# Designs tried in a protein design chat: miniprotein binders against a2bj90. Part 58

Target 1, 235 residues: a2bj90
Amino acid sequence: MSRSARRKTSALNTVLRVVEVFASIQGEGPFTGTYSVFVRLAGCNLRCPFCDTRYAWSLEAGKPLGVEELVEEIARYEPSLVVITGGEPLLQRHPLNSLVEGLESLGLRVQLETNGILPAPARDEQLWRVYHVVSPKDVPVRVPGAKLHPSWVDYARATGRAWFKFLVANEQHVREVAEYVAKLGIPRSRVYIMPLTPEKLDMKELLELHSRIASLAVKWRLNFSPRLHLLVQLP

## First folded at step 6 (miniprotein)

Design y28
Fold by ESMFold2-Fast, scan of step 6:
Formats: structure tokens, sequence, C-alpha cells
Structure y28 (fold): chain B 235 residues (1-235), chain A 83 residues (1-83)
């Protein structure tokens, strides 16, 4: 049996713990406005105080789905972008690589959302070939245990396929982000700041937060990420 | 100067947004989120004070800041009681 045939057989028996699969518009980051299917994987290695997806923290929150079944489900949406998020999707790294392989075989564009605690992809992983939006939680939001793995900076330089998206609430946060990315050697062109939006904001409050953070992005010469789905009332 | 005063007003409005969000979270019993949002409000109030020179306005904001810090401590005690 060839290595390819053995790998293919193993992939068909690999399962992912999946919380939800749904179509929406990517509201954040470099692909804002793109028709996307979202795949939320279960399990997380952080307990962020501001987390809106606490229902995905436990691995047991996810239903076991085979990689091939999940690829078929995703393909039915005919998306311009597949967004794999969670929890922390890299906790399920082995079956995730198999999922990415299946999605790429169909010509689908894949983006991972990750907290960046676990190492960036190695060159021999299928994950090396897809886009990554890394959301550090050590700076400025100071979540305990949330240290960005240094390999993400190397991956971003080597591939041009990683961006760093930071939640910010005020100018001190933006200053801390600017210092952080300068110290790590992250190019400013790969940095996004995004408003930290509490739940249940009315439209006026949501616009005020967006306006202030966007103004700070201009002042500090960083990219701005909206939370477009919140503004247009999509999931 | 006029730009500093305009920026200070913007910061005060943002602080109020986080304070109201904290009130909503506290009503749900989510003191961890309430504390987090109030700490964001504290930083915004401190930034606003750096931009303002009027003594009467500064005193009012300093009072709000003190009350906010006391509320954070109260919520920390309630959070400990939940554990």
Amino acid sequence: as target 1 above (235 residues)
Amino acid sequence: NPEDEEDAQFLLRLARIYQRAAERMARKGDYEKAIYYLELAVKLLEEALELLSNPEIRKQIEQILQTTKELIEAYKKLLEEQK
C-alpha cells in the first residue's frame, strides 16, 4: 500500500468535534465582506473573561463528524471562504490538517482563526498553505496563559499568509499593541486593531466604538478591522 | 485645547458604554465580565482626566472613577462568593 493510500484511509476515519456549521459574511479581518461558511470547532485552551462563545470551551460541546462528511457539508454552501474557528481549532490539529487537505482538493479558500498559543504550521502540514488570522490574547487584553508562540512571526514573514488581529478598547491598548508588534518584528501592514464590543450594545454605541478605534488605527498607522456582522445584524 | 476637550468627551462616552455593559453583566450574575468591562472604563476615565484642565469637571470625573473602582471591589467579593 502506498503512503498516499494509507494516509487517505486514516483521514476517512479521523473525526473533528464540531459545535456548529453555518453560512454568513466574514465580518472581521483582512477578508471582511466575504461570503463564508463558518466551522466552529470545540475545545479551547483559554478562558477569556470577555468570551462570547463560552459554549464552545469544552471539547464535549462538539459533535463528532468525519472529515469527509464535514467537507461535503461545507461544499454544499458553495462558499467563497471557509472560516475555521472555535474554541481553539489547533487543539484538533491532526484531523484539522486532513480537513484542510479535503477543502483544498475542492479549490476552496480556507482561513483559520487562532489565539496563537500553539505553534504555527510547519512546511509539511496542509495548514502551511492556508490563511491564518492570529488573535493574541496576552497583549493588550492580558488573558492568563495567553502567550503568542514566536513561530507565528516567522510563519507570517515566510508565507505572507498570517495577520495579527488585536482587540482594543482604548488608546493605551493601541499603544501596547504598537510596542508589542515592534518588539516582535511584526510588520505593521499585517496588524489589525478591532473594537472590543460588549454584548447587547445598541447601534449608536456600536458605531461610537467602531469610530473611535478606526480613528486610533489612522493615528497609529495600523489596519482597522470592523465587526461588520454586528453592524448588519448577522451571526 | 479644543481637540483635547473633544477627545475627552469621546473617552467619557466610551467609558459610559463599558459601565452600562458591566451593569448588564452584573444583573445576569456574570461578575467576571462586569469587572473586566469596568476595568476598561477606569482606563478610559483616567485618559479623559489627562486631557481635561477644568477643576469642577475633573472633580466630577474623579468621583465617578472612585465609585467605579469601589464597584469593581464589590463585584470581586461577589465573584469569590460564587466559587
Scores: ipSAE 0.275, ipTM 0.727, lowest interface PAE 4.1, mean pLDDT 87

Design y29
Fold by ESMFold2-Fast, scan of step 6:
Structure y29 (fold): chain B 235 residues (1-235), chain A 83 residues (1-83)
Amino acid sequence: as target 1 above (235 residues)
Amino acid sequence: NPEDEEDAQFLLRLARIYQRAAERYARKGDYEKAIYYLELAVKLLEEALELLSNPEIRKQIEQILQTTKELIEAYKKLLEEQK
């Protein structure tokens, strides 16, 4: 790389540390079943005991990619949805806004997956205009250091572009979620419960866990998110 | 109550799913995940006990619950050794 190219990239300050880019089906949340490209960003501000993507925890796990390069790579897949996940993507907030701008300029639908510890987008951010699936880790799974930033509730009410997705293992977890969202004023229509699935479940175990959590969603009048990619054996 | 007994059996099957997962994580030396999933199994076993009235079945579940709690403590010691 030439000195001129390096100066241009540095001046734009638009480099993301990226762990992986791949095509799959969105298996979770409000866009379940959508042909998607997943962009996993490096770095995380939590250390969840149940985390299956621990390889993404360190920023050093990601390779530096320019926003323009990444937009071009994503576009080659011709996705119906771009899912930006991690780690915690909002740790790379500034270049992430530039990525979102590039993707929106191509007419691509963007969904961010976040733990919600960092503040929700401000109105002057490009991120204000895209979809967010917020996965709080303070309730019910009680991860140390996790606390949902209150601005996410305001963002959800103002835009209609945020949903709250909770990992649950049992009915006590669902009860805690119901109390939590009621206390914070999160509309029930914006709430998903999703089975907490250990790695390497066989198909019978996976279906049984999905069945139970789905039944609890009906009982408690909440939305249910499957982990469809696990059921159909996709990444 | 037949419905409570059926619900309890479902909870016991879910507890066993988490226990088997914990065993697999422990075999790989991942004691943090093993402990996490065993603690979820404990909660499921406790929920099942609330639904069950048969003394013989309750005694069996109480034994499994105690064994699971002991296994959690054993894995906590192994996790501390890893740091």
Scores: ipSAE 0.391, ipTM 0.786, lowest interface PAE 3.1, mean pLDDT 88

Design y3
Fold by ESMFold2-Fast, scan of step 6:
Structure y3 (fold): chain B 235 residues (1-235), chain A 83 residues (1-83)
Amino acid sequence: as target 1 above (235 residues)
Amino acid sequence: NPEDEEDAQLLLRLARIYQRAAERAARKGDYEKAIYYLELAVKLLEEALELLSNPEIRKQIEQILQTTKELIEAYKKLLEEQK
């Protein structure tokens, strides 16, 4: 049982490598508190030292799932929001566009979480129509190989469907973020700062860190993203 | 109370998700992350027990909780062996 190379390649382009699918509450960014289903795609183009999902770095970590099967699985959760994350989901761009098309056909709201290294969606992609939370890793955390693709700023300006979420540990980090977004022309209304959490904080330390970063957000006139799932102990 | 039963079922589903996440981490040799997820599952199972009064269901959850705590201790030993 074989197919032509073209047909076999096209069939493979409708398959996503998926690490996990689960229901939880979106704990971060502009949709914090929303009942969501999370779809974690395998593969990443970075190796962040603070990464909480190292198990998703390899493409081999993902189970191959057809787009149609995955849409049906997601729909069974009846979510208010579908969060597509990874690794880096844009590494699987072609089947991801097909997934987004299927989810939108069901009236589901879709949010992608991306490191922004790969280009923003073009107008002819299904991805153009959905929400994106871009998490640059070049500022302030300075991950090797991380550089925001300039097309994300143009996409945000054109669509109003992108926000930029930055990990920060202290006021100097917030200053660097403010300078970075001003230089790129990103409106403060589309910027979130989020606590950079060391792996083994106790609950008191975690709450104190959230309080400090939230206070800095007020001082610098930026939006604040909690890590709500960590505070309420959800995945 | 029907609300308590629905909340308990939600907590049990969330505990199962954490247990699956722990299993994936352990398969990759990441016992630190596996322990972290299992400790979260323990907390969810304990919260579910506070909402449930049916003795047979409570006994089943208590057994799962005990097994989960034993698995945490096993992973702590494996983590120490990696050092």
Scores: ipSAE 0.000, ipTM 0.094, lowest interface PAE 23.0, mean pLDDT 82

Design y30
Fold by ESMFold2-Fast, scan of step 6:
Structure y30 (fold): chain B 235 residues (1-235), chain A 83 residues (1-83)
Amino acid sequence: as target 1 above (235 residues)
Amino acid sequence: NPEDEEDAQFLLRLARIYQRAAERAAREGDYEKAIYYLELAVKLLEEALELLSNPEIRKQIEQILQTTKELIEAYKKLLEEQK
């Protein structure tokens, strides 16, 4: 392979379309309360009616950033956790694996947020070694075109590095989640329910939705995820 | 059962949260989002109704449920007109 071909190949898989990079507190899922840097990648393969990050739907919403440059930017924050989110990050799978490799080389803990439509990582991917919070959109929220890829259940069982986080609004949703995870063989210990919070709620409304879903989590013996950043007014 | 009545009132407040979110979405012309949130409100109203045996309170909730369903149909027509 020539030098030009090697440079071209490197360039093809070293650029990510990035919407934003910012420090905050992880407000959701198993790492709630952790000082984190969020990397929002552009592009999404769903159009959820309740989506609050519609500005990230197009790949064109992201600025091209080199993996090495992005790793350096993230490292300056000295985060306890790097949260890679989007859109749907797995749409940029090959440069994402390069990013994860760079972050792991610095000893940084990485969590991916994904809708789970695209397949789970294979053993030879860098993504195999990081944490995943999978947010299915087929059940209970019934987004058209959403279907959890079955490989995520296998990945969770094989690695213990995936959790499933479901948006819920009412007890019927929780019942549907309980039935869904039982049918798929997902352990309850890997399942979180999280309140479906519309934009522009006041604090009392946020607390009432959180209180309801937390109570249902206890009743149905599932884990509860808050949306802590909304409660403390962080991005 | 006083506890069931308190729970029902709580569910009614949650339904109102989604109804207000739907109103905001409708004002922005986002009828798809508005319909989505109203359908969540419908389920909460149905859950509240299951907890209540008082005929007068049940009638009030049934009226709210009917009005909410009618609003969903109105927004569906408006959504079709946007296409």
Scores: ipSAE 0.564, ipTM 0.853, lowest interface PAE 1.8, mean pLDDT 88

Design y31
Fold by ESMFold2-Fast, scan of step 6:
Structure y31 (fold): chain B 235 residues (1-235), chain A 83 residues (1-83)
Amino acid sequence: as target 1 above (235 residues)
Amino acid sequence: NPEDEEDAQFLLRLARIYQRAAERAARRGDYEKAIYYLELAVKLLEEALELLSNPEIRKQIEQILQTTKELIEAYKKLLEEQK
């Protein structure tokens, strides 16, 4: 279709601002080790000091792509998992639901990564039926403006399709996570702690941070998430 | 005991990782990130001190901790100047 014709069609109502699409291995969370296609959406509602994807903060960093085009691009990779990340994907909630519908129609498993500031999916959203890894930024990493929306705890309890993944650097962080999830009633089985790794670390440094956080996970009886892609030098 | 000393040395190496990350951020003028990483290093240094009773080793770590806190204050001043 021409740009002029497309302007008057429903295709323009299902456009996402996309930073990048690439194949890799999911290195984090409950699906660690899965052959995945990553879809990085533009825009973020936080400015985390430790963020290594600052190039995705602005919505203008993303190129407009129609949902149908994006589904076709993802399908070419034949992935076992589609990881939708960003920025904050829920900023583009309406077209994101359409993307998820298209991916599900192909039998593809979808995981969303979100900071959890915006509300969890409602039952009538396509997003209700996919997996969510929620990475709160209020505790323990103390990012200003980052408050977990309470609906995520209800969503996790109702569906069993949400996990909570926390960046941690030291034992004080792990203690704060344990207190936080206990207060909210999040089961430890749904909680992952993951090493907070600055950019440009060598392999020895990466292994030392992983080793420390893994040992704390055992001590505090929480799940451990590696950053496997960093350890095997994949994007 | 020897295990506590080994654990403390490990925590010092982790603190150094964040200190070097802070230095890289500061060289790029990113004082917010530098301060953030140095504050993580401070907590690791404090955790190391909790494991140790040897006065000589404690004094060395306390000196590193003091220097790190002074660097945080210097970077806060530089950050304010960017505002």
Scores: ipSAE 0.600, ipTM 0.867, lowest interface PAE 1.5, mean pLDDT 89

Design y32
Fold by ESMFold2-Fast, scan of step 6:
Structure y32 (fold): chain B 235 residues (1-235), chain A 83 residues (1-83)
Amino acid sequence: as target 1 above (235 residues)
Amino acid sequence: NPEDEEDAQFLLRLARIYQRAAERAARKGNYEKAIYYLELAVKLLEEALELLSNPEIRKQIEQILQTTKELIEAYKKLLEEQK
């Protein structure tokens, strides 16, 4: 019946499939260095060749957690920032809006990490009010099926709460990013380039990749994102 | 220009980082990832060549570039065979 269907739908809106919850330092993007709790949601709509979190690709990788239980768990860490990541968190959009509402009710600052394929938040979503770091995978890293939804540019301009973080390996990548953001009308002040770091690098290799991309950021007048957690050996 | 020479050597070291990552991926049978990293190395090698005018050093880098491209083609064949 329709009443049973409504109750089932309502229940799904309050349950998230969660891979892991842990405290660390935000190592990337505009909030680098912030004491954070990371919430990794299951499921992803991409299969990036360079992905280091393949264990989160399937929705089945996550255990079901109620929003209220998850809010309580996060609050116990007393974080300066809650980072919701994945997979692709917007695949669980409706229960995610409920989670954000709960976290904001406690005065907690929330940042969403997204590949930007799914639309940006609408004004009537709780997600409209939180920070978003959008990591496009169409340019420069050329992942099949990874097209940035145009609404993210409008959201960034309207709210000032979105930044665009691009994985780069070489100067040609940076040139492509500069052309891409100019074409889309994304202000350079909201653009970060970040080194594409393979797994199992030693410290010298990590530093060399960071040094190169930081130098290119200066040359191209873009912001630089480290991967600080890798450099200091935190999760 | 000594600065260009030093920058070119740095780019060669970065290319080697991606080449070694590709080798690790290939050893696990992940040819898609291996090809991806080798393509990144190719671009770094091409950027290094643009900084160098010394014909002997350029020949050495061109040989590395050719070997890398041949390895990409070999991995593409292996990837096709997995399907």
Scores: ipSAE 0.591, ipTM 0.864, lowest interface PAE 1.6, mean pLDDT 89

Design y33
Fold by ESMFold2-Fast, scan of step 6:
Structure y33 (fold): chain B 235 residues (1-235), chain A 83 residues (1-83)
Amino acid sequence: as target 1 above (235 residues)
Amino acid sequence: NPEDEEDAQFLLRLARIYQRAAERAARKGDYDKAIYYLELAVKLLEEALELLSNPEIRKQIEQILQTTKELIEAYKKLLEEQK
């Protein structure tokens, strides 16, 4: 369970498979509007039909980058937030912990985006100390093979560092989310619903989907996440 | 109620967004994505029907719903043909 066996040299020489690194505005979740650097890791343990980042599904889609090199690249942007996304970042769990350690040593705020299938961080992981936005894919979007690991609910209650962000398209989806979070004991204050937006929508279509889901968030007393970057045409 | 009619029209526009997304996905050969979006459109069409009392408008939406379900079945066959 402990990190007492960890060696500094092995941690610094750990390699991640990275698809892309870029600066933008966090458009989603509790940190919406924050100047961020996005680190997209390769590999995913799901094949969501609605996925717009299919290019990241294979681990081979990523280029090997050393943790130290990646930390230096991120730091040059002077970001308010580092967003680690993918694919599924927890597939590269060991080198990811090393990356988080390097970023925290520079005082950088880190947010992980995960589908929550793999277990939440243990107390002896560097990942225990950072923010997590968990996007379950079993409810309401019903992706085959997806099931939220129960440890994420325990992690959220213990740390206050996890939120649950659900893709929704209609009111039935919102009803299913409300039932799901009630059954699991997830506080509504930790729950975001976000419009399920297909690729290449025009501004009117994006606004209509946002307007609908925002209205449902008010009706069902849940938090709303926009996809702000899409509305302002940023990556 | 006039509010129900406006809400139903809004839901029909949302269904059309997903139908158009399905068309774009199908053109790229992403039939799994196309099927998924059409199933979202089906649910929105069903929600719109719950708000509408006008028999002529309901019949038009029921026809769109049936056509959408038939398209889903057609895309499922095309998906099976991909290996």
Scores: ipSAE 0.607, ipTM 0.861, lowest interface PAE 1.5, mean pLDDT 89

Design y34
Fold by ESMFold2-Fast, scan of step 6:
Formats: structure tokens, C-alpha cells, sequence
Structure y34 (fold): chain B 235 residues (1-235), chain A 83 residues (1-83)
């Protein structure tokens, strides 16, 4: 193998701790309904009481995968969207930037799901060029330690590539979201409210929670995010 | 107003969803999760009360609200015992 080929391989030879890779439909946020590959990274800096992916909280839950190998695995699915989620993906920021570079080189659209505690991408990061759905956990759901980093608001204004998706259970939550985004100067067009759905709901319960939050979205002039994968019984 | 009564009944059903989730969490010893879901239910019950003027219906919801708050306090004591 040539020295140039070895250098290219080495540049992509960073390691991510990956919990799972699977194809599904993006059920949430601005790209709802898109055929996607989900890449769940291990590790989280929060312990949300309502968390459905507690198996991903530890970095040790993830298997070490090289960026090159992971890019090849993702590409085999021929996805319309690559959703990088976790845990908290930004805990693995350096190798994540390398993954994004590899995926973009193939023309793949990338969306990151983040709790927004860690800073938004800087202009010299590959992550600057991709989409971000930021899910604050300080308001309205009040998870300890979950303060949104203010750089996410600046990033959203500068790029138009960030949306803010809030879990809500009731009208007081929606009011708190409306006040929060107004104080931060986040445009309502960039804000989604999404029903906070406990595990093991039946279809009637899922529909009732969706119906309530959708109605509140109309009333408060915010965007609504379903949890479509739950309604159609996909992972 | 009949519409307010229907809306209140809907909010009571939503509160019940979170109460059932709390019960499932408590059965597994997850009192932090149980308390969290019960606090969501409390707010839905309070929102239902704001829609209603009928004294008898209000009294029934106030009783459910009081029982829910007492259950939260019981789970807080059990959570402290786990620490």
C-alpha cells in the first residue's frame, strides 16, 4: 500500500463507541418521514428520568468502530438521511467530526441530535456544515445539570441549520417554552414541541398525547413534532 | 360550558396516562421516575380545574389532586431511604 493511501486511511482511522446502527424512518423533528440510518453513540452527560435509551448512558455500552468502517456500513443502507444520536454524541466530538467529513464526502445528509449542553460547532469543525436538532433539557423538563449552552442560539442565527425540539406534557410546559425561546431570541419557526411519551403506552394513549400537544402547537404558534416511529411501531 | 367540561375530561385522561406510568416505575423501585411523572399529572389536574366552575366536579378533581400530591410525598420518602 502506498504512503499516500496509508495517510488517507490513517486520517479516517479514529474510533467511535457505537451502540447500534439501524435503518428506520425519522419520526421526529423537521425531517419527519425521511428514510434514515440511525447511529447511536455511547455515553451521556445527563440522566433524564424519562429516558428511553438508558442502555446507551455508559461509554462502555458502545463497541469501538473505526470511522472508515462505520462510513462503509452506513453507506450500504443508501439512506436519505444519517441521524447521529446517543446518549450525547458531542461527548465523542473529535471522532464525530471525522465521521461527518466521511459521510459528507459521499453526499449524505447528516442530522445530529444533541441535548445542547456542550458548545455548538465552531466554523472550522465539519459539524458546522450539518443539521442539528437541539433538545434542551433545562426547559421545560427541568433535568438537573441540563443548561443549554448559549452558543447554540448564535449558531442557529448564523447558519439556519439548528432547530430546538422541546419535550412537553402540558400547557404550562408550552408556556415556559414560549417564554424561554422569546428571552433567548430563538425564532418560533425554529421551535418544535413534542409529546413526552412514557414507555408502554397503547395506541389510544399515544394518539391522545399527540392530539393534545399538536393542538397546543397551533394555539401557541409553534411547530409540532410527532413521534411517528412509535405510532407506526418502528424502532 | 360543555366544551370546557369535555376539555377537562380529556386533561384527566392525560393525567391518568402519567399516573399509570408512575405506577409502573414505582413497581420497579424507580421512585425518581415515578415522582417525575406524578408531577406532570399534578399540572394536568390543575389545568383541568382552571376550566371548571361546577363545584361537584371541581371537588372530585381536587380529591384526585390531593391523593396524587400525597403519593408524591410518600415516594420522596422512599427515594431518600434508597440514598
Amino acid sequence: as target 1 above (235 residues)
Amino acid sequence: NPEDEEDAQFLLRLARIYQRAAERAARKGDYLKAIYYLELAVKLLEEALELLSNPEIRKQIEQILQTTKELIEAYKKLLEEQK
Scores: ipSAE 0.606, ipTM 0.868, lowest interface PAE 1.5, mean pLDDT 89

Design y35
Fold by ESMFold2-Fast, scan of step 6:
Structure y35 (fold): chain B 235 residues (1-235), chain A 83 residues (1-83)
Amino acid sequence: as target 1 above (235 residues)
Amino acid sequence: NPEDEEDAQFLLRLARIYQRAAERAARKGDYERAIYYLELAVKLLEEALELLSNPEIRKQIEQILQTTKELIEAYKKLLEEQK
């Protein structure tokens, strides 16, 4: 390999295509209420009909940022949690491992949000050491091409660092989730159901959807994830 | 009973949330999203029907359900026309 090509390859392994970096409160999942910095990576391997972040679907939507520069930007916020989301962040797996290494070297807690189509981290990846919220899109929301990779269940059992967060709209969805997680051997303690909220809802509609799904979580003995940022009007 | 009727009315309001979201999507020409939301509404309407024994109220919900299914088919035709 020429020196120029080797330098180019090294740079590509430490550059992420980033849509946005911002401070907010984690509104979803097991870390709800945590002061967080969100890093939205560009690119997605799904085209969910209900997606509210369609602007992140293309890799071209992201600005190239070096890992070191991104780590410094994140650190300036002094967050309790770094949330890496997308699109699908695992599409940029190699530089993402470098980002995680940099963040962990500063003692920062990292959570990845993923659709779970791509394989779970291997033991030799930096990603093995961080928290993952896996949002399957095969059940109950039935997005084409969205099959959950089975390695995520193995990763969850091995590490205790993965939770499964399901978008639900009705009780039939919750029933399908309960059957799905039972079949895969996912403990209910690792399962969250979250209301599927269309865009431009008023506060009454948001509360009604939250109330229904929370009630179903109690009935079906599953954890409930709000979409707290929507209720308090944060990004 | 009265509690089942109140629960059914709540489910009808939830169905209406998705129906209105579908209308907004359809106005933007996003028929794939509109169809998706209407399918969610269909399931909520079916759940409401399971709580109700009153034949007059059931007939009204069955009419809404049928109209919703017809709208899904209309949007499927419009989606194919976009391809």
Scores: ipSAE 0.578, ipTM 0.861, lowest interface PAE 1.7, mean pLDDT 89

